# VHH binders against S-protein homolog 13 (SPH13), part 12

Target 1, 133 residues: S-protein homolog 13 (SPH13), of Arabidopsis thaliana (Mouse-ear cress) (q5xv33)
Amino acid sequence: GRLELKNEISGVASVRKAKLAVRCWSNEDDLGWNMLKPKQSRIWKFTTMNMWPFQKTEFRCQFRSGFGTTNEDVVTVFSVKDGFRKQCGVGGDECFWVAKRDGFYLRRIVKDGGGDSRKKYVDVLKSKWVWKW
Below, E stands for the ipSAE of ESMFold2; O stands for the ipSAE of OpenDDE; V2 stands for 0.75 times the mean of E and O plus 0.25 times the DockQ between their complexes.

## First folded at step 8 (VHH; framework vhh_nb_b201)

Design g3 (from f3 with T50V; at its last look DockQ between E and O 0.70; V2 from the best seeds 0.00; counts 0 for: pae E 7.1 > 2)
Fold by OpenDDE, look of step 8:
Structure g3 (fold): chain B 133 residues (1-133), chain A 122 residues (1-122)
Amino acid sequence: as target 1 above (133 residues)
Amino acid sequence: QVQLQESGGGLVQAGGSLRLSCAASGFTFDDYAMGWYRQAPGKEREFVAVISTGDYTYYADSVKGRFTISRDNAKNTVYLQMNSLKPEDTAVYYCAAIDYDFETGTYTFDYWGQGTQVTVSS
C-alpha cells in the first residue's frame, strides 16, 4: 500500500502547532506515530493484503495538529499498491492527503487535456480540526 | 498583558435573546480555540460551546439549537448568540482561550475572562 501526506500548515506563531502527527495502521501493519514538519511531505509504504493490480487495502489513520484532530477517531484510507497514488474522484484521479491550518484535506490531482505536465489540484475538505471532549 | 473581556450580558425574559462578546488581547488569538462556559449559583462551572481555529463548533446538549458560537479573528473576538433563553440559562458566562496539545491529545484552559451575568426571568 501507499500513503502520501503533505503538511501545509502555515501562518502560525508556534512552530509546535504547525506540526502534524500521524499514525496509520491496518490489520497487518502499525506504522506508529510519525511527525511531519511544516511543508514536509512523506510517503509511507505498507503491506497489502490484496493482490495486484486493482484491489485496495483498507488502512486507518489518526491525524493530529496543534489545532486539533480530525472529526473521526480514525480516518479510513483505501490505498493502492506501490507506484500508485490513492485513486479518487472522477475519472480515475489520483489523490493525496494535505493538512492545512483550517482543516484536513484530500487533494485531487486533476489532469487536463494538455497531458501529464498540466496538473491542477482540487482540495476537498474532509475534516475541520476538532477537539475531543 | 493577557486579557479576556466579556460583554453583552443582562436581564431578559424567557424566550428572549442576547449576544455575548469576548474581546481578547495579549496573546495570539488565531492560534487558540475559544470557548464559553457558565456557572449558575450553587452549581459547578459547565461547558457551553467551543469554536476551533478552523471554525468547528461544538455545543453542550442543553444549548444545542439555541446558541451559536462564532469568532472574528480580525477583531480578536468570540461571540455567543443566545436565542430562546430559559430561566435555567441564568448564570455568569465566561470565555476561555483553550490550547490543544496534539502530543498528548489533551487541552488546557490558558486564559479566562472575568465573566458577564446573564439573567433570564420567567
Scores: ipSAE 0.395, ipTM 0.697, lowest interface PAE 1.1, mean pLDDT 86
Fold by ESMFold2, look of step 8:
Structure g3 (fold): chain B 133 residues (1-133), chain A 122 residues (1-122)
Amino acid sequence: as target 1 above (133 residues)
Amino acid sequence: QVQLQESGGGLVQAGGSLRLSCAASGFTFDDYAMGWYRQAPGKEREFVAVISTGDYTYYADSVKGRFTISRDNAKNTVYLQMNSLKPEDTAVYYCAAIDYDFETGTYTFDYWGQGTQVTVSS
């Protein structure tokens, strides 16, 4: 499987304000806080666990932007559960998330690359940035 | 030059309403959370309400249900609608522009207005 988090925050006066801090973990590993510059991605490639004793492959993340955090403090960005995988698109084995100036989006790849280089997607808002007090 | 200018304060009877406005200039308004704070004589400045760049709102317990914060990014203005006013609401009300420092996880108060007096008579 494949999980990509991309920082597409733009339209700000300072590149520093457009940075995105992410902390992600799976049931096997916690990678700590990392900073994503504008246009930078963090990518995980993994084998989806389908058999006992490893029935759950799940990635969870926390996000901090110059505009706040996600509404839920911990966001599941990949899960083997059927309902979740269908949201990521065809097959549900690859999930693409993007941070924008106004919030955090799931990018669904629409099937239209039948042998050519054309690519289409739909961005679905999952959370506005919020200020938690 | 950065300016936050509050208006709409005044004298009002208990149970009445006021709407405060804070017009901003000299900075990128859309990039800031905006908040209202107040200070009564002899007391420390205290939180009233805040609205994020994404329109998420949060209120002090003492004003929940009575006050509503809103913003208009096209006018660079934040508002505080104050209903059911009580004598305890008497204070100078300050507008603030609040930045989130994601590297430290800390909120900073980059700009403050000069304040507008709200006086609620018994």
Scores: ipSAE 0.031, ipTM 0.361, lowest interface PAE 7.1, mean pLDDT 81
ESMFold2 (binder alone), look of step 8: mean pLDDT 87; pTM 0.873

Design g4 (from f3 with G105D; at its last look DockQ between E and O 0.75; V2 from the best seeds 0.00; counts 0 for: pae E 5.8 > 2)
Fold by ESMFold2, look of step 8:
Structure g4 (fold): chain B 133 residues (1-133), chain A 122 residues (1-122)
Amino acid sequence: as target 1 above (133 residues)
Amino acid sequence: QVQLQESGGGLVQAGGSLRLSCAASGFTFDDYAMGWYRQAPGKEREFVATISTGDYTYYADSVKGRFTISRDNAKNTVYLQMNSLKPEDTAVYYCAAIDYDFETDTYTFDYWGQGTQVTVSS
């Protein structure tokens, strides 16, 4: 499997406002807080299932941007459970998420007739940035 | 030079309506959450309403259902529609630009307006 988080926040006057802080963890790893600069990605490649005890891959993240956080404090960005992989687009083994100025999006790769190497995508809003008071 | 300029205040009878405006200049309006706060004589400044960069709104319990915050990013302006006004709403109303600094995990009031007086008579 493959998970990519990309910071596409743009159209801001301040470099500080364009950064994205992420904290992600899986069943096996907690990576702590990391900063993504504009246009920077974090990519994970992994095996989706292990034996004894059964280990199932699920990645969860928290996000902080200059415009707030996601509506849900913890966002599941990859899971083999509940048909989650179908939401990631064709194949379901690769999930691509994008932070934009107005919110956090799932980037679904859609089939582009005949398997053209120039894939097309649709960005689906997961959450606008929100404040916590 | 940053400015937040409130307007639309005045004297109104109880049950009436006013619409406040806050025009912003000198900063990137779209990058900020905007809020309305008020201060009555002898009291501390208190929260009224906020609107995020994503248009999420939040209201103090005392005004929920009567007041509506909105923003127009093309005009760099935030509004407060105040309906069913009560004498208890009498105060100076301030707009504020609110920033989240995720490195310090804090919400800061980067800019304040000068205030506009709202007076509600019984």
Scores: ipSAE 0.119, ipTM 0.446, lowest interface PAE 5.0, mean pLDDT 82
Fold by OpenDDE, look of step 8:
Structure g4 (fold): chain B 133 residues (1-133), chain A 122 residues (1-122)
Amino acid sequence: as target 1 above (133 residues)
Amino acid sequence: QVQLQESGGGLVQAGGSLRLSCAASGFTFDDYAMGWYRQAPGKEREFVATISTGDYTYYADSVKGRFTISRDNAKNTVYLQMNSLKPEDTAVYYCAAIDYDFETDTYTFDYWGQGTQVTVSS
């Protein structure tokens, strides 16, 4: 498995609030707590069974920022072998996760239908930052 | 100087509506979750509603479906729309700025307003 994450939290008065804490785990692996600074990206590799061909692997992930936590602790991670990004949508789209000020997003990399090899991003909100009361 | 100023309270008949406002100044409003609390005579202060920086809302069971919390960051203001008011909603309503420490997973109420009286008659 593979998890790509980018911290795009910005426009905050406190640098502390712009940091992103993440912990993901599966039955096979626990990555522990990791911290991403603003604008930082990181890739995690997971031990997966039956990774070939591309299959879905379910991980539990907890994300924390100065603006709250994700609502759900379950994140579907697509198995990605080295050199390939995991397909995450219809049409063979590639995806990675992005944290922003207003929430947690799945970013889709979509090929431009205009005939060029230009890629564009489509961000889908997966979770607002929530308070767990 | 930090200030939270509530307004919009008053006397209303049961079944009526009020809209409370809380104007904030003196701190970075956009970085805070905002909340409404209330205290009835002889009772402890209780949670009413909160709204995160990402507009996630959470409500007490007693007001769910009747009250709506919202915010306008451009105006540094949080609102509480109260519909279908009941006599038991009578209380002083307080606005609060709430900070979240993700390292300790704790919440702190950094600032409070002076409160606004809401009275619902039967």
Scores: ipSAE 0.447, ipTM 0.718, lowest interface PAE 1.1, mean pLDDT 87
ESMFold2 (binder alone), look of step 8: mean pLDDT 87; pTM 0.862
ESMFold2, look of step 9: ipSAE 0.089; ipTM 0.447
ESMFold2 (binder alone), look of step 9: mean pLDDT 86; pTM 0.857
OpenDDE, look of step 9: ipSAE 0.413; ipTM 0.704

Design g5 (from f3 with A33V; at its last look DockQ between E and O 0.45; V2 from the best seeds 0.00; counts 0 for: pae E 4.6 > 2)
Fold by ESMFold2, look of step 8:
Structure g5 (fold): chain B 133 residues (1-133), chain A 122 residues (1-122)
Amino acid sequence: as target 1 above (133 residues)
Amino acid sequence: QVQLQESGGGLVQAGGSLRLSCAASGFTFDDYVMGWYRQAPGKEREFVATISTGDYTYYADSVKGRFTISRDNAKNTVYLQMNSLKPEDTAVYYCAAIDYDFETGTYTFDYWGQGTQVTVSS
């Protein structure tokens, strides 16, 4: 499987406002806080297992932006569970997430209308940035 | 030179209304989360409401349904409409600009206004 998290925050006067702090982990590995610059991605590639004892391939993240955090403090960004995988689009084993100025989106890759040189996606808003303190 | 200037405070009877304004200058207002905070005598400053650079708002439980925060980016101004005021709302109200400090990994209050007194009498 493949998980991509991309920072597409733009349209801001200060470069620091376009940065994104992210902390992601799987069941056993906490990857710590990491900063994504504008247009930068983090990509995880992994073997997905859905058999005991490895039925729990799951990635979860926390986000901090200059505009606030996600509604849910901890967001599941990848899971091998069947209900989750269909949300990511074709194949369901690859998920693509995008942070924008106004919120955090799931980028669902779809194919329509063309040959190999045409790829399309739909960005589905999953959370606006919020400030709750 | 950054300035946040609150206005619109005063004395009002319980059940009445006030509208606070906070005019901002010296920074890119559109890029900041703006908030209202208040401090009653002898108490710590407490959260009232915030508004993101978009249209998302968040309120303390004690003011939900009575207060409305809004912003006008063309005027670099954030507002707090306070309805159904109670004596417990008596406080100095402060406007704040909030940012994330990537060096320290924390959210900070970059700018504060000087405050405007709101006094609600019974």
Scores: ipSAE 0.170, ipTM 0.559, lowest interface PAE 4.6, mean pLDDT 83
Fold by OpenDDE, look of step 8:
Structure g5 (fold): chain B 133 residues (1-133), chain A 122 residues (1-122)
Amino acid sequence: as target 1 above (133 residues)
Amino acid sequence: QVQLQESGGGLVQAGGSLRLSCAASGFTFDDYVMGWYRQAPGKEREFVATISTGDYTYYADSVKGRFTISRDNAKNTVYLQMNSLKPEDTAVYYCAAIDYDFETGTYTFDYWGQGTQVTVSS
């Protein structure tokens, strides 16, 4: 499996609060806690079973930032294609995670239907930052 | 100098509405979770509502569905819209700036306002 994450948190005075802590795991792997600085991207590889050629795996993630935390685990299903980015399972689009100030998103990379090879991004909010006592 | 100034309190009849404001200055407002707390006579200070920079809101069960917290980062102001007020809502309402440490999962109340009195009569 493959996980790609980009930290796009911005507009904060404190660099600390703009950092993103992430932990993701599957039934096979626990990737542990990792820290992403602002504007930093990171790719994780994890063990998959029978992923070729088109398979899905359940992957859970927890996120922490200066704006809050994900109290509940975010569960996603990833498909791996061609050893590159994971697919979202929608029309064959490729996807990766993006953390923003107001939450974290699944970003889809879609091709322009106009005949040009231009890539467009579609961001889908997966979770807002949670603040619970 | 850091300052949190509450306003909008007063006397209102049961079932009425009030809107509180808290104007902040002297610190980076956008970096803080903002909250409202209240203290009734003879009782401890209790949580009412909080709002993160991303506008995620959390409410005490006693005010859920009646109160709405919001913020305007351009004005460095947090608001508390209070509807369907009850006599038990009578208290001094305080504004707070809360620093959240995501590495440890802890939070600290860095700044408090002086409070504004809200009285709800039967």
Scores: ipSAE 0.124, ipTM 0.543, lowest interface PAE 2.2, mean pLDDT 84
ESMFold2 (binder alone), look of step 8: mean pLDDT 87; pTM 0.870

Design g6 (from f3 with F27S T106K; at its last look DockQ between E and O 0.57; V2 from the best seeds 0.00; counts 0 for: pae E 5.8 > 2)
Fold by ESMFold2, look of step 8:
Structure g6 (fold): chain B 133 residues (1-133), chain A 122 residues (1-122)
Amino acid sequence: as target 1 above (133 residues)
Amino acid sequence: QVQLQESGGGLVQAGGSLRLSCAASGSTFDDYAMGWYRQAPGKEREFVATISTGDYTYYADSVKGRFTISRDNAKNTVYLQMNSLKPEDTAVYYCAAIDYDFETGKYTFDYWGQGTQVTVSS
């Protein structure tokens, strides 16, 4: 499987406000808080296990931007559940998420035509940035 | 740098209404959450209402249902509509520009206005 988180925040007064702090973990790995600069990605590649006795592979993340956090404090960004994988696009083994100025998006992979056609994407808003008190 | 100027304060009878405005000068107004805070004589400055960059609103319990915060990014202005005013609402009202410090996970108050007096008489 493959998980990509990309920071595409732009159109802001300063580069500092375009930064994105992320903290992601799976059952085994907690990478702590990391900063993504504009246009920067973090990519994870991993083997998923869907059969007993294996535990489900799931990645969860927290996000902090100069514009707030996601509405849910912890967002599941990858899961082996069939319902979740369909949201990521055809194939369901790759999930691509994008932070933008106005919110956090799932970038769905849409099957392209044949030949040397580029992959096509559709960005689906999952959460606007929010301020919590 | 952002400069904030409140207006619209004054004397009003209990049960009345008042609309405060906070005009921001300079670019980048859209990048800040905006808030209203108030301070009565001898008391600490207290939270009234905020509106995020995504237009999410939050209110103190004491003003819910009576006050409405809004923003107009084209005019670089945030508003506080104050209805059903009570003598306890008497205070200097301050506008604030609020940033989120992603390293600490805390809000920072980057800019404050000079304040506008609201006085609610019985």
Scores: ipSAE 0.045, ipTM 0.403, lowest interface PAE 5.8, mean pLDDT 81
Fold by OpenDDE, look of step 8:
Structure g6 (fold): chain B 133 residues (1-133), chain A 122 residues (1-122)
Amino acid sequence: as target 1 above (133 residues)
Amino acid sequence: QVQLQESGGGLVQAGGSLRLSCAASGSTFDDYAMGWYRQAPGKEREFVATISTGDYTYYADSVKGRFTISRDNAKNTVYLQMNSLKPEDTAVYYCAAIDYDFETGKYTFDYWGQGTQVTVSS
């Protein structure tokens, strides 16, 4: 399984606020906190003991930035065995996560039905940045 | 540096409404969560409402359902719509620019306004 994450937080005066912290874990493992710098992309590979055969692996991630944290304590991500990116479940589209100033997004890669097979991005807001009071 | 200036306060009868505004100077308004606090005579300053950079709102229990916080980043302004006002809402209302340090988990209040008086009569 794979998790692809891109930090697109930009336009901030403080570099600190543009950083993205991510912690992902499964039933088998906790990968701890990792930091993505502004504009940085990272791919995590997840292996579970019971992935065989053809099963999606469920893992959870928590995301924090200088603007807050995801609304949910954890974001559930389904890692797919096949493909480079997370499958969205919509017509075979692929997705990856994107952090922006105003929130955390799932970016869907949609192929244009045109002859040039142009890829389009559709960003779906999954969580506003919130503060845990 | 951010300068905050509150406005919209005044005298209103119980059950009435007021809309407070907080105008921010500078170019970093979008980087801040904004909040409203209030201080009644003889009382400590207390939290009223906050709005994150992503427009997530949070309210004190005492004002839930009556107050609405909003922001207009194009105007560098945060608002507090106060409905169904009660005498116990009487206080000086302060606007704050709030920062969150996700590494430490702490909130910091980088800038405060001078406050605007809200008086609710019985």
Scores: ipSAE 0.263, ipTM 0.619, lowest interface PAE 1.8, mean pLDDT 84
ESMFold2 (binder alone), look of step 8: mean pLDDT 82; pTM 0.819

## First folded at step 9 (VHH; framework vhh_nb_b201)

Design k1 (from g4 with E103W; at its last look DockQ between E and O 0.53; V2 from the best seeds 0.00; counts 0 for: pae E 8.0 > 2, grease 28.2 > 24.2, SAP .734 > .668)
Fold by OpenDDE, look of step 9:
Order: structure tokens, then sequence, then C-alpha cells
Structure k1 (fold): chain B 133 residues (1-133), chain A 122 residues (1-122)
């Protein structure tokens, strides 16, 4: 499997508030805690369960920023070794995670196929930053 | 100099309403979660409500449905609208600026106000 994460948290007075902490794990792997600075992107590789003809990996992630944490652990299922398909849009869209000031998003890259060199994307809010009291 | 100044407290009859304000200065208000706490005579200080930088709100069970916390970043002020007040709501109410450490998942109360008295008569 493959997990891609981008930190787009901006507009903060303190750089500390714009940092993003992430921990992801599955039944087979624990990627541990990692920190992304503002504007940083990171890709993690993990083991995919191979039960032919079915290949999938359930991956759980916890995200923390200066603005709070995700409401619940983010769960995603990969149906291919390097694909993030289950939560992606229709077709061959590519998806990755994006952290912003106002929440945590799934970004869907739309392949226009129409000769437009500009990649279009749609951000879907998955979780606001919350405080667990 | 950091300052949190509460206002809006007073005497009110049961079933009445009050709106508390907390004016902040001397720090970057927008980067902090804000919270209200209260302390009744002879009791420990207890949580009332918090609001995150993203306007996520959380309430104590005892005040859910009656109290509303909000903030105005342009005014560096946090508010507590208190409706349907009960005698058991009588306490000194304190405003706090709360910092979150994302690495340790801990909260720190960096600043406190002096408090404002709320008295609810039966």
Amino acid sequence: as target 1 above (133 residues)
Amino acid sequence: QVQLQESGGGLVQAGGSLRLSCAASGFTFDDYAMGWYRQAPGKEREFVATISTGDYTYYADSVKGRFTISRDNAKNTVYLQMNSLKPEDTAVYYCAAIDYDFWTDTYTFDYWGQGTQVTVSS
C-alpha cells in the first residue's frame, strides 16, 4: 500500500501550530509517529494483504495539529498494492490526504484527459480539528 | 502583558440568562483554544465549555443544551451564553487560554482570568 500526506496548514503566527503529527498502522505495519512541517509532503509504503483474488489493507491513522486532532481515527482501505481506490472518486482518480487549518481533507485528483495540463483537484472534508476533553 | 478579563456576571433568578465575556490581550488569540471553568464555594474548579481555534465546541454534561460558547477573533473575545440558569450554576466563572501540544497530545492552560461571579437565586 501507499499513503501520501501533504501539510497545507498555513496562516498561523507560530510555526509550531502549523506542524502536523501523524501515526498510521495496520495489522501488519506500524509506521510510528511522524512530523510534517508546513508545506511538506510525505509518502509511506506499507504491506498489503494478498489473499488472491482479493488484495486489501485496512490502514488506520491518527492526525494531530496545533488546531486539534481528528474526531476519530481515519480509516482507509486499499484494494490494490499501490492504489488508494476505495475512497477515491469514479475512474482512475488519484487521492491523497491534505491537512489544512480548518480540517483534514481527502484530495481527489481529477484526470481531465482533455489536454489541459493543469491538474484539477477536489478537496473533501473528512474531519474538522477537534479537542478531546 | 497577558490579560484575560471576564465580565457579564451578576445576580439572576432561576430560569434567567446571562452572557459572559472574556477579553484577551497580550498574546496571539487566534492560535489558542479558549475555555470557561467555574468554581463554587467549597468545591473544586470544574470544566464548563471549550472552543477550539476551528470553533469546535465541547460542553460539560451539566450545561449541555443550556450554555453556548463562542468566540470573536476580531475582538479577541470569547463568550458564554448561559440560559435556563439554575441555583447550582452559582460560581465564579473563569476564562482560560488553552494550548495544545500535538506531539504529546496534551493541553496546557497558559493563561487564566481573575473570574466573574455568577449567582443564581431560587
Scores: ipSAE 0.382, ipTM 0.686, lowest interface PAE 1.2, mean pLDDT 87
Fold by ESMFold2, look of step 9:
Structure k1 (fold): chain B 133 residues (1-133), chain A 122 residues (1-122)
Amino acid sequence: as target 1 above (133 residues)
Amino acid sequence: QVQLQESGGGLVQAGGSLRLSCAASGFTFDDYAMGWYRQAPGKEREFVATISTGDYTYYADSVKGRFTISRDNAKNTVYLQMNSLKPEDTAVYYCAAIDYDFWTDTYTFDYWGQGTQVTVSS
């Protein structure tokens, strides 16, 4: 499977406003805080040697931006549990999330049927940025 | 040139109401959280209320239920509706444009107004 978190914050006057801080857990393993610059992504790809036990793969993350945080403090961004994979779009094995100036979005991949379809996506708002301090 | 222009201060009797306005110019208003702070004579400046770019609000405990912050991005203006005023609310009230940088773990008061006096007489 594949999880991508991308910073697409743009249209801001200050570099500081365009940064995205992310702290994720892979199952119970804390991966720590990391900063994403504009257009930068953090990507995880799951292999047999890297993601066990296979039945319990789950990523949960906290997000902070120059405009605030997500409304929920911890957001599940990938899970193998029934139902979650369908939210990520066709195939359900890849989840793609983007931060924008106005909020945090799930980038859901949808396909036009019939042959050599180009991938299309729809961005679904997960949370506006909120100021909780 | 950045400006925060405050208005609506003055003298009011205890139990009364007052509405402060802060008109902003010279910066991208929609990019900033906005806040109100106050300073009484002989005291440190203290937090009153903030409103995020997404209109989420937060208040000091001493003003919850009495004060309401709001913003109008079309007019580049932040408001503070102050009800049930007490003599303890007497202070100079300042409007501020606020940002937070996680990597330095600091917030920045990028811009301040000149302040407007609010006096609550008993």
Scores: ipSAE 0.012, ipTM 0.281, lowest interface PAE 8.0, mean pLDDT 80
ESMFold2 (binder alone), look of step 9: mean pLDDT 86; pTM 0.860

Design k2 (from g4 with G54E D55G; at its last look DockQ between E and O 0.01; V2 from the best seeds 0.00; counts 0 for: pae O 10.6 > 2, placed apart)
Fold by ESMFold2, look of step 9:
Structure k2 (fold): chain B 133 residues (1-133), chain A 122 residues (1-122)
Amino acid sequence: as target 1 above (133 residues)
Amino acid sequence: QVQLQESGGGLVQAGGSLRLSCAASGFTFDDYAMGWYRQAPGKEREFVATISTEGYTYYADSVKGRFTISRDNAKNTVYLQMNSLKPEDTAVYYCAAIDYDFETDTYTFDYWGQGTQVTVSS
């Protein structure tokens, strides 16, 4: 599988305002806070393994931007659970998330059969930026 | 030279309404989330409401349904419409420009206004 987080925040007077802070973890293995510059991505590639039924594989993240945080403090960005994988689009094995100035989006890759076989995508709003404090 | 200037405060009876304004200059207003905060005598400053650059709002539980935050980017102004006022709303109200400091991983208030007094009489 593949998980990508991309910072597409733009349209700001200062590039400082276009940065994105991300803290992600899997199975309580915390990677700490990292900063994504404009147009920068963080990519994880992995083999999904479902052994020992007491363990669940899940990637969760917190986001902070100059425009706010996500409405839910912790966002699940990948999970091996059946319902989650379908949300990521084609095949459910690759999940692509995009931060924009107005919010945080799931980018679903969609192919159409109208003679144009190039990949297309739709951006589905997951959360607008909000300040809760 | 940055300035946030609040106005519209005053004395009002319980159940009444006031509209606060905060005029901004000296920075790129469109790039900032804005907020209203209040401080009663002897108490710490507390959150009232915020509005994102794109107009999404969030409110303290104590003011939900009574207060409305809005912004006019053409006028570089943020507003707080305060309806159904209660004596407990008595405070100095401050506007602030909200940011995130990526070097310290903390939320910051880049700019504060001088405050405007709101007094709600029984």
Scores: ipSAE 0.163, ipTM 0.588, lowest interface PAE 4.9, mean pLDDT 83
Fold by OpenDDE, look of step 9:
Structure k2 (fold): chain B 133 residues (1-133), chain A 122 residues (1-122)
Amino acid sequence: as target 1 above (133 residues)
Amino acid sequence: QVQLQESGGGLVQAGGSLRLSCAASGFTFDDYAMGWYRQAPGKEREFVATISTEGYTYYADSVKGRFTISRDNAKNTVYLQMNSLKPEDTAVYYCAAIDYDFETDTYTFDYWGQGTQVTVSS
C-alpha cells in the first residue's frame, strides 16, 4: 500500500501552526508520528496483504495541527498493491490526501492521456479539525 | 453498452485442450477482476478461475494444474486455457467482471457473458 500526503495549511501567521503531525498505522505497520512542514509532501508505504481478488492495504491516520486534531481513526484508506484505485473514483484517477486550514481532504486527480502538465483535481472534505487538547 | 462475449468453446475429446476468450467492451476493463465460471446441467454455477487487476490468479481445486487464466488489458480480453480436459468439465462457461469493495470486503459480479458451451467426450 501507498499513502501520499500533502500539507497545504496556509494563511497562518506562525509557521508552527501550519505544521502537520501525522501518524499512520495498519494492522501490520505503525509508522509513528511524523511532521510535515507547510507545502511539504510525503509518501508512506505499508505492507500489502494478498487477499482475493486483490492485494489489499488498509491503514488509518491521525493528524494534529495548529487548528486542532482529528480523531484516532479519522482516515481509513484502502489501496491496491502500490496505488489508490478503488476508492479514488471512476477510471484511472490518482488520489492523495491533503491537509488544509479548514480540514483534511481527499484529492482526486483526473488522469489525462495527454501531455498537459495542468491536471484537474477535486478536493473532498473528509474531516474537520477539532480541539481535543 | 456493456458486453462480455465468450468464444472458443466446442466439442473436444478427453485429454484435449481448449482456449476460451472473453472480449469485454463498454466498461473500464482494467478496473475489474475477471473470472470464469461454469454451469453443468442440473448443477449450480461454480467458480473456475479468477484474475485480479494486478494479475494474481486463483483457481478452483478441480481445475488447478490444468487450467490457466490470463488477461490482456490492451485487448480488453480475459482467457482461459483449458488443458487435460475431462468429461466432468462439460459445462457452459461464463465470463464475469468482478468488482471488489475494500471497505466492506465484498465483491459483486457486475457483468456476465452469455456463456460458451464446452463439451468433453470420453
Scores: ipSAE 0.006, ipTM 0.263, lowest interface PAE 10.6, mean pLDDT 83
ESMFold2 (binder alone), look of step 9: mean pLDDT 87; pTM 0.869

